# Designs tried in a protein design chat: miniprotein binders against Ribose-phosphate pyrophosphokinase 1 (prs1). Part 8

Target 1, 284 residues: Ribose-phosphate pyrophosphokinase 1 (prs1), of Archaeoglobus fulgidus (o29666)
Amino acid sequence: MVILVGGTNGLMALKVAKISGLPLCYSHVDRYPDGEKYFRFASNIDGEDVVIFNSMHPNPDEIIFETLLIAETAYSNGARSVTCVFPYFAYARSLDTVKGEALPIKTVVKVLKAAGVKKIITVDFHLQENVFGVEHVDLTGMEKLAEYCLEEFSDSFTVLAPDEKAAFWAEKFAAKANCDVVALRKIRIDAENVIIDDLRTGVEGDVVIVDDIVSTGGTVCQAARIAKRAGARRVFVACTHAILARDAMMRILESGIEDIVSTDTILSPVSHVSVADVIASALS
Below, E stands for the ipSAE of ESMFold2; O stands for the ipSAE of OpenDDE; V2 stands for 0.75 times the mean of E and O plus 0.25 times the DockQ between their complexes.

## First folded at step 5 (miniprotein)

Design c5 (from c2, 13 letters changed; at its last look DockQ between E and O 0.79; V2 from the best seeds 0.00; counts 0 for: pae E 2.3 > 1.5, pTM O .658 < .8, other shape alone 2.853 > 2.5)
Fold by OpenDDE base, look of step 6:
Structure c5 (fold): chain B 284 residues (1-284), chain A 110 residues (1-110)
Amino acid sequence: as target 1 above (284 residues)
Amino acid sequence: SPREKIEELARKVQELKDKIKELAEKGDPRKLLKEIYKLAEEIWRLFEEALKLGNPELAEEVIELAEEILELLEEIYELARKGSPEELERKVKELADKINKLAEKLRRLG
């Protein structure tokens, strides 16, 4: 088994290689002036199980195509199998569609399978199920995040899920932290307006808002305001994938959130927790 | 090219140093934070591009510098948040030095 360095999140690949002791395989990846991608393995991979690291941020379309290109090239150069590690997996927000609407996850899965990908590893996959039709291992950063929060944020807190979907993540986090979980409920008034139900029960002490993804920060900021109104002393945020789009950090700071932590699935200024050891264990 | 990106980044870091001074004088921490986040994103991309060159020696050097740069970025973020412009300027300078070192390595090995 060899770990390919050449995709996105190359630092993750390097960390995993160091921890696991697996050898590195290097690649040359470049672009022509017209935008076409060039890829070449820099080492012999004949007979090897190749592991591709390629977190799907910030350009998921490009990263998906790159992954396909690498996978097919691996097999054409004698690779025994291709495993893809997508610490962050994009296009996994919903399985629901309306008439005429695309379902991107179906397309993504189809092309990955067609390229010969045998195994997919993710970290805190948003859909919370295997949709790939191949071997899928979903790892979690929630336990590591919980450990960090206990050490760096507060020795005692309540976990707050900002919506019903986040409860799944919050429960994993809370199980490690040995604390209580409160989930906010989204009440849809109409197609455009969602109201979050107020915390019926007051919250005392510190609160950690837990979600898998923080994109614009809107959801966590709203949850933070609710928590503060309910009596929270300090409010923190923990998430696996910090996208932090559209000045999310500024929103978070302005909302009165004390601090935020994420994993290195997506590198950010708040990526204080590494899941490299978790991934390494899954490959060993 | 990765080289061009590094040179551009080095320029941006230098510009940021000047902006930090200006923003510190004006007392606008929000604008400063925004610029730091933008810079961080560019640095992440630079690391990824460097690793895509397929040079093992360069990769090793990038890894060593990456850890240091990541730590500095975290510190810079915290300092910006806390409103410590003088210390922030010092750390940004340190970051610039490391980026320049990386640029030199890329010029040599890329």
Scores: ipSAE 0.368, ipTM 0.715, lowest interface PAE 1.7, mean pLDDT 86
Fold by ESMFold2, look of step 6:
Structure c5 (fold): chain B 284 residues (1-284), chain A 110 residues (1-110)
Amino acid sequence: as target 1 above (284 residues)
Amino acid sequence: SPREKIEELARKVQELKDKIKELAEKGDPRKLLKEIYKLAEEIWRLFEEALKLGNPELAEEVIELAEEILELLEEIYELARKGSPEELERKVKELADKINKLAEKLRRLG
């Protein structure tokens, strides 16, 4: 088994290789003048099981195509199998569609399978189920996030899930932190607007809002305002995948959120919690 | 080419480091934090481009610098929040030195 350096998440690939002791293989990635991708293995991978690391951020379409290109090239050069690690997997927003609406996860799964991907490894996959039709291992950063929050944010807090779906991750986080969980409920106002219902009872002390993904920050900011009105002393945020789109970081800090932490599935100044050891264990 | 992209990115990082020093002197923590995030994104792009060159020796050197720069960015972020201007200025200068070292390595191999 060899770990490819040169995908879009090469730093994670190197961390995992160091921890696991698995050998590395290398590649040259470039673009032609017209923008077409160029890829070539710089190592002999004949007879090898190749592991590709591609977190699907910030350019998921480009990264998905890169993955297909690498997988096809690996097989053309004698690879036995291709395993893909997608620490953040995009296009997993929902399985529910309305008439005429695309279901992109179905498209992504189809092309990954067509390229011969045998096994997929994710971290805190948003859909919480195997939609791939190949071997899928979904890992979690929630225990490591909980350890960080206990050490760096507060030694005692209530976990707040900003909606019912986030309760799954919030409960895993809270089990490690040995604390209580409160889940908020989203109320749909119209097709484009959602509001979070107020808490019926007060909350005291510190609160950590837990979710798998924080994108624009609107949901966590609203949850933080609700927690503060209910009596929270300090409000923090912990998430696996900090997308932090469109100045979300500044919006979050201005909303009265004390601090935010994420894992390194997406790198940022707040990605203090590495999941490299969790991924390495899954490859051993 | 990857080398041209790395050089363009290195120039952007140099421009951003001077802006961070100015913002720190003005005492504007919101603008400083925003520029730190911008700088971090440019640095990650630089590391990604370096690893895509397919050079094992360069990859080892890049990850060592990445670890040092990551720690330094976290320290700068904390100092920006706490408002220690003298310490912040010293750490920004240290960041500039490490960015220059990374750029030199990338130009040599790029």
Scores: ipSAE 0.522, ipTM 0.775, lowest interface PAE 2.3, mean pLDDT 83
ESMFold2 (binder alone), alone request of step 5: mean pLDDT 75; pTM 0.706
ESMFold2 (binder alone), look of step 6: mean pLDDT 76; pTM 0.712

Design c6 (from c5 with K12L E42A E68A K98L; at its last look DockQ between E and O 0.73; V2 from the best seeds 0.00; counts 0 for: pae E 3.1 > 1.5, pTM E .637 < .8, other shape alone 2.505 > 2.5)
Fold by OpenDDE base, look of step 6:
Structure c6 (fold): chain B 284 residues (1-284), chain A 110 residues (1-110)
Amino acid sequence: as target 1 above (284 residues)
Amino acid sequence: SPREKIEELARLVQELKDKIKELAEKGDPRKLLKEIYKLAEAIWRLFEEALKLGNPELAEEVIELAEAILELLEEIYELARKGSPEELERKVKELADLINKLAEKLRRLG
């Protein structure tokens, strides 16, 4: 088994290689003047199980195509199998569609399978199920995040899920932290307006808001305001994938959130938790 | 191309470095935090592009510097939020030195 360094998330690949002792395989990636991508393995991979690390941020379309190109090239050069590690997997926000809408996840899965990908590894995959039709291992950063929060944020806290979907993640986190979970409910008034039900029961002490993805920060900021109104002393945020789009950090800081932590699935100033060891264990 | 991207990102990194230094001196933490985030992102992207060149030795050198810079950026981020201005300024100066070293290494990749 060899770990390819040639896509995105190269730092993760390096960390995992170091931890697992698996050898690295380097690649040359370039573009022609017309924008076409060039890829070449820098070493012999004949007979090897190749592991591709490609977190799907910030350009998922490019990363997907690159992954396909690498996978097919691997097999053309004698690879025994291709495993893709997508710490962050994009286009997995919903399985629901209305008439005429694309369902990108179906397309993504189809082309990955067609390229010969045999195994997919993700970290806290948003859809919470195997949609790939191939071997899928979803790892979690929630336990590591919980450990960090206990050490760096607060000795005791209540976990707050900002919506019903986040409860899944919050429960994993809370199980490790041995604490209680409170879930907020989104009440849809109409197609455009969603009201979050206020915490009917007061919250005492510190609160950690837990979600898989923090994009714009809107959801966690709203949850933080609710928690503060309910009597929370301090409010923290823990998430696996910190996208932090459109000045999310500023919004978070202005919302009265004390601190935020994420994993290194996406690099950010708050990526204080590494899941490299978790991934390494899954490969070994 | 990765090389072109590296050059572009290197310029961006230098600009952001100067901006961070200025903002740190002026004592504007909110604006500083925003620029720190941009710099961290740029450094990460730079690292990824360096790895795409397929030169292990050079890539490793760049990686080591990038890691050091990223670690320092995290410290600066925390200091900008909660720390003393004097300590912040010192760390920003250290950051500038590392970025300059990185720029020298990157010139060999271009």
Scores: ipSAE 0.369, ipTM 0.738, lowest interface PAE 1.9, mean pLDDT 87
Fold by ESMFold2, look of step 6:
Structure c6 (fold): chain B 284 residues (1-284), chain A 110 residues (1-110)
Amino acid sequence: as target 1 above (284 residues)
Amino acid sequence: SPREKIEELARLVQELKDKIKELAEKGDPRKLLKEIYKLAEAIWRLFEEALKLGNPELAEEVIELAEAILELLEEIYELARKGSPEELERKVKELADLINKLAEKLRRLG
């Protein structure tokens, strides 16, 4: 088994290789003048099980195509199998569509299978189920995040899930932290507008808002305002995938959130919690 | 090409360093944190582009630099929130020096 460095998210690949002791393989990645991708293995991978690391951010379409290109090239050069580690997997927003809408996760899964991907490893996959039709291992960063929060934020807090779906991850977090979860309810106003319902009772002490993804920060900022109105002393945020789009960091800090932490599935100034060891263990 | 992108990113890092110095002297925490975030994104992009060159000797240096850079970025983030402008400026200069060393090595290999 060899770990490819040359895809996107090469830093995670290096961390995992260091921890696991697995050997590295290398590639040359470039573009032709017309914008077409160029890829070539620079290592002999004949007979090897090749592991590709491609977190699907910030350019998911480009990264998906790159993954297909690498997988096909690996088999053409004698690879025995291709495993893909997607620390953050995009296009996993929903399995439900209205008439006429694309279901992009179905398209992505189809092309990954066609390229010969044998096994997929994710971290806190948003859909929470195997949609791939191949071996899928979904890992979690929630225990590592809980340990960090107990050590660095507060030794006593309430876990707040900003909606019922986030409760899934908040409960994993809270199980490690030995605390209860309070879940807020989202009220849909129209197709793209949602309001988080207020708390029915007060809260005391510190609060950690937990979700798998924080993108623009709107949801966690609204949850933080609700927690503060209900009596929370300090409000923190923990998430696996810190997308932090459209100046989300400034929005979060200005909203009265004391601090935020994420894992390194997406690198940012707040990605203080590494999941490289969790991934390395899954490859052993 | 990755080399051309690395040169552009290295130039951007120097420009962001200068902007951070200016904002730290003005005492504008909101704008300062925004520029720190931009700097972090540019630096992580440099690492990813360097790894695309597929050079094993460079990969060993990137591993060592990446660990040092990630630690330094955490310090820079905290200093931008709570800290001394002088210490922040010093740490950003240290980071820029490391990035320049990487860019120089890449130029010699190319």
Scores: ipSAE 0.423, ipTM 0.720, lowest interface PAE 3.1, mean pLDDT 83
ESMFold2 (binder alone), alone request of step 5: mean pLDDT 78; pTM 0.745
ESMFold2 (binder alone), look of step 6: mean pLDDT 76; pTM 0.702

Design c7 (from c2 with E30R A33L L34K K81R)
Amino acid sequence: SPREKIEELARKVQELKDKIKELAEKGDPRKLLKEIYKLAEEAWRLFEEALKLGNPELAEKAIELAERILELLEKIYELARKGSPEELEREVKELADEINKLAEEARRLG
ESMFold2 (binder alone), alone request of step 5: mean pLDDT 68; pTM 0.605

Design f10 (from f8 with L65K R67I)
Amino acid sequence: GKVTIEVRITGDDPMKALLKFLEALREIIEQARKYGAEVWITVTVDGKTVEIELEIEGLSPEEAKEIAKELIERAKEIAERLGVKIEVEIER
ESMFold2 (binder alone), alone request of step 5: mean pLDDT 77; pTM 0.707

Design f6 (from f1b with S9G L16F Q25E K28Q T36V R43E R76I)
Amino acid sequence: GKVTIEVTGDDPEKLFEALREIIEEARQYGAEVWIVVDGKTVELEIEGLPDEAAERIIERAKEIAERLGVKIEVEIDGSE
ESMFold2 (binder alone), alone request of step 5: mean pLDDT 75; pTM 0.675

Design f7 (at its last look DockQ between E and O 0.13; V2 from the best seeds 0.00; counts 0 for: pae E 11.9 > 1.5, placed apart)
Fold by OpenDDE base, look of step 6:
Structure f7 (fold): chain B 284 residues (1-284), chain A 81 residues (1-81)
Amino acid sequence: as target 1 above (284 residues)
Amino acid sequence: SETKVTIEVTGDDPEKLLEALREIIEEARQYGAEVWITVDGKTVELEIEGLPDEAAERIIERAKEIAERLGVKIEVEITEG
């Protein structure tokens, strides 16, 4: 097994290689003036299991194509298998579609399989299931995030899931932190049914809002406001993938959130937790 | 750009607030928007996603009118989805 270094998101590959002791395979990646991608393996990979690292941010379309190109090139140069590590996997927001809408995840999965990818590794994959039709290992950053929060934010807190879907992540986090979980319920009211969900008894002490992805910050800001109204002392946020689109960080700060932490699945100013050791353990 | 409108109304009777806001909820749904309702203590929150910009402005204005009529506090936020 060799870890490829040279992809667009090569830093994670380097960290994992250093921790795991797995050998490195170097490549040359470049762009032509017209934007075309150039890729070449700089070492012999004949008979090797090749591991490709690429988080699908900030340009998921480009990263997907690059991954396909590398995978096919690996096989053409005698690779035995290709494993893709996508710490952040894009196009996984929903499996639901209305008539006429694209389902991007279906297309992404199809082309990855066509390129010969044999195994996919993700960190806190949003869909929470294997949709790939190949071997899939989903790792978690939640335990590492919990450890960080206990050390840097508060020694005692309640975990808050901002919606029902986030409860899955919040539970993993809370299990490590040995604390209670409260989940907010968002009720979509269809025209006929007004569901009043009385959310909360009062919250005392510090609160950590936990979710897999923070994009615009809207969801966590809402949860923060609710927590503050319920009597929370301080409110923090922990997430695996901090996209922080547009003015998300400003919105978060204005909402009364004290601090936010994320992992290095997506590099950001709040990426204070590394999941490289978690990934390394999965490869070794 | 999918605009998300969040309307928060705070009053002594959340059920009364919801009833007053029903017309806004129904209007939003007529546009095919998704409406999320959260009741937290004395606060009713409406999250409306998928509104045309013109409709969003109208709904916000109506919400303010309702709040004024009821003598309750209202906060409105517009976020780009």
Scores: ipSAE 0.019, ipTM 0.388, lowest interface PAE 5.8, mean pLDDT 89
Fold by ESMFold2, look of step 6:
Structure f7 (fold): chain B 284 residues (1-284), chain A 81 residues (1-81)
Amino acid sequence: as target 1 above (284 residues)
Amino acid sequence: SETKVTIEVTGDDPEKLLEALREIIEEARQYGAEVWITVDGKTVELEIEGLPDEAAERIIERAKEIAERLGVKIEVEITEG
């Protein structure tokens, strides 16, 4: 039978348990006085298929290590299998490196596999491919985001993908919203600056910029400027994972973006859209 | 009123074109100008806003020199506001 357990960033386990009726395991997550992680199952999980929920933000290193502890502890206590749900999966920025640079996704995948993780479930995984070497199910929050935007932002809009990679998610969003997608091309010049292709034709009416991740806000603010220059009336942002690093919220608010929404893969002031039912369906 | 310069360079390798144009981008930013870079197929387009008129002329001449060195086509447009 399936038993759900939530780590430090595992509120999703509770939401999924309520929707699905699957049992939620009681556990104790803490730290020793010297800062070392502590974990204990307080429910019997012998013979069970354990599903660990632990979103990798804002503390990805702690969450990764904690998840390893939970997985190995589950097997030590008789678990039949371990599946991990990472609503937000960190360290998935790129598969490319320069000389001397670490490729952290390779490290993360290696240690998860070594801990016996047999299946990984993500939501809108940034790399858009299975890099794990185990079963991987990538779910999407885009339909839920589209429903929210139609209800709360505008009943008619064009979807703008800030780059060609974002078009993948933007198309899923737009299919639900039954609207068109325009994609910008993004080229990075240096560490602090990004380039987005201009729109060759105008855009009218409301625009929703759609991406999987909004971190510092630079890309969505730049896309919003391009959309406004092309004729957009109001510009909104929808993303799955709102990291909102540094001064991103102030930057976004000052840029003329009317509003922003994200899912609850990362909890924030804008995480108004839950993906718990999408995840629950994948576990049934 | 600030001068807007649009420079389009077309060649077989847009990454090589962009690298060659980097010094122009950096010079424009030293004047406090805003630079927008667009890649559409084989064309690299620079939109540079906020240049003093004399700096705009120098940047345009330098862009033409780069295009001649690379043997590629260049188009330049200058507009106000």
Scores: ipSAE 0.000, ipTM 0.206, lowest interface PAE 11.9, mean pLDDT 85
ESMFold2 (binder alone), alone request of step 5: mean pLDDT 81; pTM 0.771
ESMFold2 (binder alone), look of step 6: mean pLDDT 81; pTM 0.767

Design f9 (from f6 with V7I A54L I58A V74I)
Amino acid sequence: GKVTIEITGDDPEKLFEALREIIEEARQYGAEVWIVVDGKTVELEIEGLPDEALERIAERAKEIAERLGVKIEIEIDGSE
ESMFold2 (binder alone), alone request of step 5: mean pLDDT 77; pTM 0.704

Design k5 (from k2 with E30R A33L L34K K81R)
Amino acid sequence: SPREQIDELARAVQELTDAIRELAEKGDPRKLLKAIYKLAEAVWRLFEEALKLGNPELAEKAIELAEAILELLEAIYELARKGSPEELRDAVQRLAEAIDRLAQEARELG
ESMFold2 (binder alone), alone request of step 5: mean pLDDT 69; pTM 0.610

Design s1
Amino acid sequence: SPEDKIEELAQKIEKLVDRIEKLASKGDPRELLKEIYELAEEIWRLFEEALKLGNPDIAEEVIQLAEEILDLLEEIYNLARQGSPEKLRDKIKRLAEKIQTLKDKLEQLS
ESMFold2 (binder alone), alone request of step 5: mean pLDDT 74; pTM 0.692

Design s10
Amino acid sequence: SPEDKIEELAQKIEKLVDRIEKLASKEGDPRELLKEIYELAEEIWRLFEEALKLGNPDIAEEVIQLAEEILDLLEEIYNLARQKGSPEKLRDKIKRLAEKIQTLKDKLEQLS
ESMFold2 (binder alone), alone request of step 5: mean pLDDT 72; pTM 0.670

